# VH-VL binders against q9h9l3: the designs that were tried, part 24

Target 1, 176 residues: q9h9l3
Amino acid sequence: PRKMVAIDCEMVGTGPKGHVSSLARCSIVNYNGDVLYDEYILPPCHIVDYRTRWSGIRKQHMVNATPFKIARGQILKILTGKIVVGHAIHNDFKALQYFHPKSLTRDTSHIPPLNRKADCPENATMSLKHLTKKLLNRDIQVGKSGHSSVEDAQATMELYKLVEVEWEEHLARNPP
Key: E = the ipSAE of ESMFold2; O = the ipSAE of OpenDDE; V2 = 0.75 times the mean of E and O plus 0.25 times the DockQ between their complexes.

## First folded at step 10 (VH-VL; framework fv_nivolumab)

Design r13
Fold by ESMFold2-Fast, scan of step 10:
Structure r13 (fold): chain C 176 residues (1-176), chain A 122 residues (1-122), chain B 107 residues (1-107)
Amino acid sequence: as target 1 above (176 residues)
Amino acid sequence: QVQLVESGGGVVQPGRSLRLDCKASGFTFSSYGMHWVRQAPGKGLEWVAVIRYDGRKYYYADSVKGRFTISRDNSKNTLFLQMNSLRAEDTAVYYCAKGSYRYDYTGYFDYWGQGTLVTVSS
Amino acid sequence: EIVLTQSPATLSLSPGERATLSCRASQSVSSYLAWYQQKPGQAPRLLIYDASNRATGIPARFSGSGSGTDFTLTISSLEPEDFAVYYCQQSYNWPLTFGQGTKVEIK
């Protein structure tokens, strides 16, 4: 196992008109795709919109969910000092109210070699679903019952592993 | 296509131990929470235990806490229930049941095994 | 724990009649209630989930309604194969609990 993890979060809508994205689930997997953390998380604010079609979050998940403050502490203990892989990972860090060093962050939505392998413009932001289908020949985020953050975190790690050697070499020559 | 097959039931004396197995097929076993539900002869259904898809979380009914242990082996698509310190009131048909939601152990049961009878008698 | 109380305990009806089964929760379970059918010697079969959604393959004569603490399973016109025991189940909180069952028997 490496000092590398992949993360994916699900958010629900809180605040005025449900436009604020609040953390409601977080999944973290290790290099091999084994789950290190997976909890439903109770936002401190009232949930206005579960966004179930995208998040997969239902009211029943909130009944025994881990309070945000406790979940955040657990998650940060896992992330701190590790290389953290994610897709559009800024959104996950924002939901966690957390800053992770750029030198230890790997965002599969902003890795030019990965887009190149998928025959996509290397500076475009491609969806996790598209990259996973193109490069791993696997369908994720299927159906209308919402996404699985576990599935998304696993796919994200596998995508990163396809370019890990060349991208780590690039980062060593061009430090963030 | 989905099948759950229980085994390991039988007649045991009070205070003894028994292990139940449930073999799953027709779905991605490692992606679903799994449950044990029992039914005493002529009585209703009683939820016994649940285990998360990865084996890292589990919950028990108060009636079996400290005596029963739920576990799973995802490489063998098999769910287990280790039953220790058995009592006459544990006599029941034990059903293996699949949780309805992928990567989630809450919810209802969409598929059930045929059940295996455990009789605890002296 | 959340206690589910089903009524009546036994419902004696003839084929073609409407069956109405009740399930009452000791506290609100929102809409997180399922209904199962069990025939003698068989495992339970899922009929309804989330109070009112029919499971795949379940005939249209079965319908569920209700929210909060009061739920109903309706069989609009009983067929011979519908004479069975019916259980409600809540998934709102741990431990998961079932009602004691309603037996629908032929008159």
Scores: ipSAE 0.451, ipTM 0.768, lowest interface PAE 1.8, mean pLDDT 91

Design r14 (at its last look DockQ between E and O 0.85; V2 from the best seeds 0.00; counts 0 for: pae E 2.6 > 2)
Fold by ESMFold2-Fast, scan of step 10:
Structure r14 (fold): chain C 176 residues (1-176), chain A 122 residues (1-122), chain B 107 residues (1-107)
Amino acid sequence: as target 1 above (176 residues)
Amino acid sequence: QVQLVESGGGVVQPGRSLRLDCKASGFTFSSYGMHWVRQAPGKGLEWVAVIRYDGRKTYYADSVKGRFTISRDNSKNTLFLQMNSLRAEDTAVYYCAKGSYRYDYTGYFDYWGQGTLVTVSS
Amino acid sequence: EIVLTQSPATLSLSPGERATLSCRASQSVSSYLAWYQQKPGQAPRLLIYDASNRATGIPARFSGSGSGTDFTLTISSLEPEDFAVYYCQQSYNWPFTFGQGTKVEIK
């Protein structure tokens, strides 16, 4: 069986008016929720907006952060060949400037059985916070100090595990 | 209610070793960075060491680097400080302190233990 | 290492007076500075974090200000229980460092 990990990234604003999203933290957890990787990442461009309320990134995190090029190499080594679970995971892959095979990608924002269990329309895109509250009875992303990518990656893995058997069987019969 | 309780302090001769323990309760220990801070009699506070929530990263003050080792056991909610090659200038009250931010070890200290006295003398 | 210098070393005042304590950093610590109060025989207690945010349960008479290298702790009107030693601390970079302390004593 292929190994499975869950990922969540935090982005800061770079470029004109801080409109560009650049990687500033990445957390990767294993099937049981144990942390495999958790690093603050220094973008190659000047940070215009830390977006701290959502990202949890502060200036002090950048002082000894891992440069983007080095962090990217470390992260890709972990992800390559594994089933990677995420929520709206295309944003994480875009920030990493990385293509992961669709057959090994699981996006909890696009799994109809998850929405069904949460009493939501199967084709709607629901937030990680909403699904986690409905299905795990847990509040994440609370307060004004920003999100924890570790917490988000752990919640994402737990959500996927609720539908893993059904969804893997579906994918085997209906390859992407 | 958050509680941090230090133990293991005492009188020890120069060159010897001592281990301090800090038992934590009232919060999810495995989610927070933990620190040791010391204070020599009649002097100010000196930061000693930190350990990340998962135990995978540590930093030390130059004065203790190579002699002290910080570690943790998340299954027992316990923080440790192994102190080797003790010197007279290591005489201090040692405080266990909790990092403020969940899954982060760069924050201020929101809770402190009462401290345990270590006296290094002949 | 970032050195924090507190002034004055001792501040002698009466209850009801305003206390102003200074902390200066040898290089910028942005806003990552905390203030702690310590009474004899007790552990330090957090007062202010991230330069200006009051910790839970801390009375409104305590306020913090500043950024970069110059920081101030103000006690608008001293109460008897406020006579103690105050320490500033930076969490901007390793190693974390404290100032040498300012003792606020009864005149």
Scores: ipSAE 0.686, ipTM 0.869, lowest interface PAE 1.5, mean pLDDT 92
Fold by ESMFold2, look of step 11:
Structure r14 (fold): chain C 176 residues (1-176), chain A 122 residues (1-122), chain B 107 residues (1-107)
Amino acid sequence: as target 1 above (176 residues)
Amino acid sequence: QVQLVESGGGVVQPGRSLRLDCKASGFTFSSYGMHWVRQAPGKGLEWVAVIRYDGRKTYYADSVKGRFTISRDNSKNTLFLQMNSLRAEDTAVYYCAKGSYRYDYTGYFDYWGQGTLVTVSS
Amino acid sequence: EIVLTQSPATLSLSPGERATLSCRASQSVSSYLAWYQQKPGQAPRLLIYDASNRATGIPARFSGSGSGTDFTLTISSLEPEDFAVYYCQQSYNWPFTFGQGTKVEIK
């Protein structure tokens, strides 16, 4: 039986006009929601827009933050060989400059049974906040202090567990 | 109701050690950064140290680096400050303070203990 | 490290008067500044965070303003319980630092 983790990342704006999304925080939790990794990460490029209202990243977090290259190595070591759960997870992998095997990737923004449990259209891309409120009766991403990647990763794992048996069986019958 | 209770203060000679404890209740201790802040008699406030919610990252004021160690035991909801090589200028009331943001160590201190006095005197 | 300088050192006023306390930072701290109240024999109490937001349970007579290097705490009409020492604190950069305090005392 293969081990499962959930990941969530926060990004800041780099590049022209701050439009490039660069990794500034990454949190990884195990199946039980215990934190395996949580680091603020210093992008290799100048930060133009901290995006604090959404990212929760402030300039102080970047003081002594782990350089991107080091953090990426640490994160990939944790992810390798595991089923990785995320929400809109392609954005997280893009920020990590990493592609995880599709057969080991689970994206809670694209699981029809999960949407059905939430009384949402099965083919819609639903927000993590909305699914968490509907299915777990929890409010995440509250206030103006930005998102917590720890809370978001924990919520993502809990959501996946609601449909894990059904979805794993579906994927076994329909290999990517 | 958030409560922070410090203990372990007392009178010690210069060069000796003391350990302070802070017992927390009324909130999820393992989700918050915790701080020590001190106040010399009749003086202002000085931030001393912080420890991240999981204990894996610490920061210290320059005045205490290498001499003080902040730590925590999340299973006992307890914060510690090990103070070694104490000096007269370390004489202060030591406050335990809770960080304001969940899974963060920045910002402000929304709850404080009542403090414990450490006196360093020959 | 970032030095916070509070002025005046002492402010002698009567109940009902307006108090204006200043905090000046040696470099920009953006809006990452808090104000605390401390009464004799008590722990500090958070009043204002992020320069201008009142903490939970703080009366409306307390207000904060400013950004960058210059910050102000205003008490619009002093109550007897407001005579205390007030500290500003920045959380912009390590180490966190406090101002030296402004004592608001009864005239």
Scores: ipSAE 0.504, ipTM 0.827, lowest interface PAE 2.6, mean pLDDT 92
Fold by OpenDDE, look of step 11:
Structure r14 (fold): chain C 176 residues (1-176), chain A 122 residues (1-122), chain B 107 residues (1-107)
Amino acid sequence: as target 1 above (176 residues)
Amino acid sequence: QVQLVESGGGVVQPGRSLRLDCKASGFTFSSYGMHWVRQAPGKGLEWVAVIRYDGRKTYYADSVKGRFTISRDNSKNTLFLQMNSLRAEDTAVYYCAKGSYRYDYTGYFDYWGQGTLVTVSS
Amino acid sequence: EIVLTQSPATLSLSPGERATLSCRASQSVSSYLAWYQQKPGQAPRLLIYDASNRATGIPARFSGSGSGTDFTLTISSLEPEDFAVYYCQQSYNWPFTFGQGTKVEIK
């Protein structure tokens, strides 16, 4: 059996008008919720919008932040060969400029049994915040401080664990 | 309830070393950044240092860089401040303070210890 | 470093009066400004964070406002226990810095 990790990334806005989403923090936790990686990351381009309300990223976080290329290497080393769990994880991989094998990817925003368990439409895209509240009775992303990628990664892993057996069986019968 | 209890303060001669401890309880210590803030007698507050929840990031005020070291033992819910090459101007009540944001080392100080007095004098 | 200047240095008022304390930053700190109260012989206590958010357990008579470089702490009606020293603090950039404090004393 392959080891599982959960990932969550925070992005800031770079480029013209801050429309480019650039990686600014990445958190990776193991199956037990232990933090394997958590770093603030310096984008290669000037930050135009910290998007703090959502990202939680502040200017002082970029002081001595890990350069993107270095961080990317560190992160990829952790992810390689693992089953990677995330929520709307395509955004994380995009920010990382990385493509993880689909067969080793688990996106909690696209797991019908998880939605069903939360009394949500199976084909709906529910927020991590909503699912976490509904299924774990936990509040995340509270306040004006923005997201915590560590908390979000932990919540994502916990959510997946609720449907792990069923979903893994499904994937075994229906490989992506 | 959150509690922070500093210890280790005392009178020390210039050039000597002293280590402060801060015992934390009432919250998940390993999830929060911790700070030291000091206050010279009759003076205002001065931020001294911060350490990230996992101990992997630290920042210091210029006044103590190279002399002070902030560290922590999450297994013991304890914050430390190793103070070397102490100077008279280091005389102050030293407070340990809890960072307000989970898994961050920024933010504010939502809880404070009672403080421990460090007196540097010949 | 970002310098925070508080005014006035001392504010002499009577119970029941309105207190207005100012904190000015040498450069913009956005809304990353906190206010603390310190009574003699005690540790500081967080009153306001993010310029305008009241900390847990803080009475409604305390309020904060401002953004950028100019911030205000208001005590709508002073209670006897409110006579203390008040500090502003910025968390916008390293190093974190405090204002020099405003002493609110009984007239």
Scores: ipSAE 0.900, ipTM 0.950, lowest interface PAE 0.5, mean pLDDT 96
ESMFold2 (binder alone), look of step 11: mean pLDDT 94; pTM 0.952

Design r15
Fold by ESMFold2-Fast, scan of step 10:
Formats: structure tokens, sequence, C-alpha cells
Structure r15 (fold): chain C 176 residues (1-176), chain A 122 residues (1-122), chain B 107 residues (1-107)
């Protein structure tokens, strides 16, 4: 069977008034939570807003950061042909300017059994922080340093593993 | 309780080598960047080197580049500094310092060891 | 490399007085500046990070301000334990650099 990885990206603001979200960090972990990729990424356009409170990205990270086109090639090479797990993963794919097959995509913000285990409405979009606290009894995205995409990717994989068996059976019976 | 304990300091002759160790406890060592900072007798602080949480990236001050190698063993919660081709101007107290941001190699030093003295003299 | 210049070199004050320490960078470091306290025979202690955020356990009498090239550390009312050497440090660019220090001593 295909291998499984989890991804989480950090974005900074570019374009007019920083309204455009551009990739600035990407972390990919394997099934066991080991880091396969973790690089700071230099956007092709001027950074207007680092969004440091949430992204954890600082100007120092951009020194010797991997240019977007090179990073994108490295990341896509890892993702291609694999089951990719993420939380609100459409944002990550949009920042990567990448289309991943729906049949190989697992979005922990849209898995009804996972919400059910967390005592949340099945159709609600719950935050990664909330699900991780409720189901894994672990606090993530705390403090003043911004979010860690490594920590978020690891938590996302662990959340998916809680429903993996039943969700893969559901997808086999109801292909997307 | 976060603790950083350096060892390996001593008196060495110019041109020789010395290895410093720093044993960490009280935090998840494998999640933080680690630094070496030195202070010559009666002088200020000088940053020496950093290693990322996973060991995959390192940066050095120009004064030590090519002579010093920073490394880590996450299974033993230990940071190392291999110092080769030592010079009189490398004489200093060497501090092991923890990076302040999780899964990051930039920023500030929120915890420091007590330091270990390295004296390079004939 | 970015050079940080601290002034004054020595500040002689009495307990209860206000201390104002300056750190100037040779180029803009945005807000990526920290302040440390060091007592004789001891390792430095982080006081302020990102120009104005107080580190855990640091008393409210310590405050930081500034951005770009001009930064200030203020101790609103000196306590006996505050007499020490203070260093600023930038995390804007490699290599990381420190100021030369300001010694706060009893008058």
Amino acid sequence: as target 1 above (176 residues)
Amino acid sequence: QVQLVESGGGVVQPGRSLRLDCKASGFTFSSYGMHWVRQAPGKGLEWVAVIRYDGRKTYYADSVKGRFTISRDNSKNTLFLQMNSLRAEDTAVYYCAKGSFRYDYTGYFDYWGQGTLVTVSS
Amino acid sequence: EIVLTQSPATLSLSPGERATLSCRASQSVSSYLAWYQQKPGQAPRLLIYDASNRATGIPARFSGSGSGTDFTLTISSLEPEDFAVYYCQQSYNWPLTFGQGTKVEIK
C-alpha cells in the first residue's frame, strides 16, 4: 500500500497590505512522527507581514532560506503517490500551488468520526488545537513564539491514527 | 527544572584539540536548537555556534568556522563542541545555551549552563 | 555583522532610582532584540525578548522598548539584586551578536 505522511505549512503575508498567503515554512512527518522535511522557504515576492504571532516566522529565518521553486520541487517529490494527511489541508496545497488527488488526501478538519470522538458536531470544522486537546490531552500552539509546523504535523498524524481503520474502511466502501 | 551542565574544559596548548560536552535535562532536548556562547576573561559575550533540533543545520561565527564543529546526540540529551586548531584568542568560559523557541534554531537563550573554562596557553 | 553599542558603559545609581540603559544597532534589527543580566561568576539570565516581552519570572520593574536601531531597557526602581552587567543581543541576522555591556553599580 501507499505510504502515509502528514504536512503542515506556515504562510506569511505578501502582496497588497499582506493579503496574499505565501509559503514560508513546510514540515512533513512520516507515520511515526519522524521529520522527513522541514525547511524555511523564501517567497518569490516581498514579505509585507511575517504574521509572526501565528507563523513563528522571523526575518532571520529568511536568510539562507530555500527559494520557493526549489522547495516546491522537493516537497512535491515527497508527497507524490502518498496518502497525505493535513488539517484544513486545502490551504497548504494552495500555498504550494499543487493539486493532490482527493483519493489520497485525508483532512482531519473534515472527518466526521474524529469530531464524534471529540464530542463535537460531525459537520463542524474544529481547530487542530481543540481536537488535539480533547483527544490527545496535549496542548499545542501555545506561548508567544508562533505555531510550530513540525508540532502541528505530528499532532495531525496522531489524530488521524485514532480513526484510520474505520475511515479507510469507509473510503473503500464510499470512494471519493 | 531545566539544567545544562558543561564539561571538558581545561588547559591546552595552541594547535591542539579539545571537546566540550553539555548534558541537558528538564526539557525535551530533541525539540530545541542549541548554542555555544563564549566569554573571554573580563570581556563580553560572543556567540560561537548553533545546531538545529534535529542536527541537520549548523551555523558558526567566522572566527571559529572550519576549526570548530558543533554536534548533538538526541538519544543522550548531549550537545558537543569539537574544537580543533586552538588559538590563544579561543581562551574563554564556554556556555551551553538553550534556544528559546521550540523546533527553531533562531531567537534567544532562555537557559544557560554554568560554563566551562578553556585556557589556550603554552 | 551587526554591531550593538551600549551606553553608558557604567551607570552609578542608588537603590530606588530609575535606570535607563541604551542599545544601538549599526543597522535595523526590527524588534529582534533581547536583554540579559549577568552577575559575577554566573551565567547570563534572559530578561526581555523581542524588544519588549518580559521573560518568565522577571519582575515587572524591568521593561524594554524600541525598534529598528534604538532600544532601551528600563528598571523603574533599582533593588539591591539589580546591580549587575546588562547585555543586549540581536537575533535579526547571522552571526548573532551582543553589545559590550553596561555595568550598573552602586553609587
Scores: ipSAE 0.629, ipTM 0.844, lowest interface PAE 1.4, mean pLDDT 92

Design r16
Fold by ESMFold2-Fast, scan of step 10:
Structure r16 (fold): chain C 176 residues (1-176), chain A 122 residues (1-122), chain B 107 residues (1-107)
Amino acid sequence: as target 1 above (176 residues)
Amino acid sequence: QVQLVESGGGVVQPGRSLRLDCKASGFTFSSYGMHWVRQAPGKGLEWVAVIRYEGRKTYYADSVKGRFTISRDNSKNTLFLQMNSLRAEDTAVYYCAKGSYRYDYTGYFDYWGQGTLVTVSS
Amino acid sequence: EIVLTQSPATLSLSPGERATLSCRASQSVSSYLAWYQQKPGQAPRLLIYDASNRATGIPARFSGSGSGTDFTLTISSLEPEDFAVYYCQQSYNWPLTFGQGTKVEIK
């Protein structure tokens, strides 16, 4: 079977008034939750707003960060040809300036059976934190130090595994 | 309960080497950054080195860069500090300290070991 | 590197009195400042993290405040066990740095 990975990215604010979201961390885990990639990434533009309460990124993380172009190449080598799981994953792909085939993309923010298991409206966009608490009885993104992309990627993979059989069968009958 | 136990300290002549070990228990060792912090007799605290949760990233204070190497073995819940080319000014109690943020190597230190004394003298 | 300057160097007080300890940073550390207590022959103990949050098990008489460059640790009413050396520490930028310490001693 085709290999599956889960990804989560953190972004910082660049550009005028920090309104542009630029990649600053990427974590990728395998099916079992083992870390395949976890790097702080230096944006090519000046960081105006670290957005630390959400991103967990601080100035000290940038000292030995991997430049964006190099990190992007490393990440794409891992993602290419694999089923990639994420939560609101279009934001991660946009930050990576990358197109991943829809047939190999799984977005846990848009899987109706997953919302149903969490006793949420099937077509609502639920946060990763909410779904993880409801379905895995685990608290993520706690405190004011920001999110951990490793923790988020691991939770995302575990959430997908709860509906994997049902959802893969659905996709086989209803190709994207 | 969280415990950090240092060992390997002792008296050593200038220019020689020592390795310090820190055995961790009571938490998921492989999920946290680990630090070494030292304190010279009668002086304040000085941060020495950090290693990220998976062991791939390290940072050092300028005073020890090129001489000290921090490493870890997650299968044994053990942190190491290899100290080479020791100087009199490296004389201190060395504390192993746990980073506070899961999957991050920055932060404050929520738990400390008891410390191990390293004396560099002729 | 970011230099943390603690004042006063020594604070002589009696049990029951209020202690106010200052820590000033050479540049902004936002709220990424912690306070530690150290007694002779012992390892440091975390008191306050992220400027104002009490660590687990720390009595309510300890409180922290401040942001940017100016931070304060307050002990509302000193107990005998509170006479110790106190250190501030920043985690905003590399290298991680500590203040030189404030000794709180019995008058």
Scores: ipSAE 0.624, ipTM 0.863, lowest interface PAE 1.6, mean pLDDT 92

Design r17
Fold by ESMFold2-Fast, scan of step 10:
Structure r17 (fold): chain C 176 residues (1-176), chain A 122 residues (1-122), chain B 107 residues (1-107)
Amino acid sequence: as target 1 above (176 residues)
Amino acid sequence: QVQLVESGGGVVQPGRSLRLDCKASGFTFSYYGMHWVRQAPGKGLEWVAVIRYDGRKTYYADSVKGRFTISRDNSKNTLFLQMNSLRAEDTAVYYCAKGSYRYDYTGYFDYWGQGTLVTVSS
Amino acid sequence: EIVLTQSPATLSLSPGERATLSCRASQSVSSYLAWYQQKPGQAPRLLIYDASNRATGIPARFSGSGSGTDFTLTISSLEPEDFAVYYCQQSYNWPLTFGQGTKVEIK
């Protein structure tokens, strides 16, 4: 059977006025929440805006960062053929310049049963922080130092596990 | 409250080995990078080594590279420094220091142990 | 290796006076500089991180400023417990390095 991983990426601003989102960190965890990959990633373009408040990325992290091309190859080897769980995961795939099959993708920002369990509107896009607090009674993204992609990937996997049986059955009957 | 307690220091002859332990409590040990910092008697601080929260990345000062090995056991909340081929210039108080950022081994040190003295003398 | 040079080596002052301590880096460290206080027989204590942020529990009389290569730690009015050795530390690049220290002693 196909293995499952969860991913969370952090992006920095590159290009004109820092408007382009470029990959600067990627964390991947397995089903049990163990870290399979966690690297700071050096964008090929000049970083205009570290977006530190949200990304947690600082100039210090770039000094020993893995170049984008190398990191991308490592990440894709881990993701290929697996069910990949993420939150608003299209942003992560865009930063990776990667297409992952829809049938193997699980986005916890767009799973109606998950929102239902959290007493949220089924079709709303809820933040990872809100869903994690409501359903797991766990605070993530705490403080002013930015987000931890490891913590976010772990929370994302835990959230998916709450609806895994129900959602996999739904997808089997209603293939994407 | 956060507490770091070093042990394993002592007097040792040049060329010998020692292992230092650092027992952590009061925080989730497996979330944080851990460092060793040393201070020779009457001198300043010198960074020695770092280990990532999961043990998978390490970095060393050039003065100890190839002789010292940093490791950790997250199940025991314990940090280690294996010191081989000791030299007189390794004589120092060795401090265990906690990295400040969760799931990040770069940066500054928010908590320090009391230190353990290592004396390399003939 | 980034070398940090602290000045003066020793600062002799009386309680109530302002202390100004300098730390200069051989290369730009951006804002990735911390300050520590160490008293005899004790471990260092974090005072300031990322050039200007005061650590939890540190009194308001301590402040940090600067960026790039020039950094300053200021103690606005010295208390008896502030007479100690102060170290700066860069976290911009590996290896992590400290300045050689400034001793603040009672006149």
Scores: ipSAE 0.473, ipTM 0.794, lowest interface PAE 1.9, mean pLDDT 91

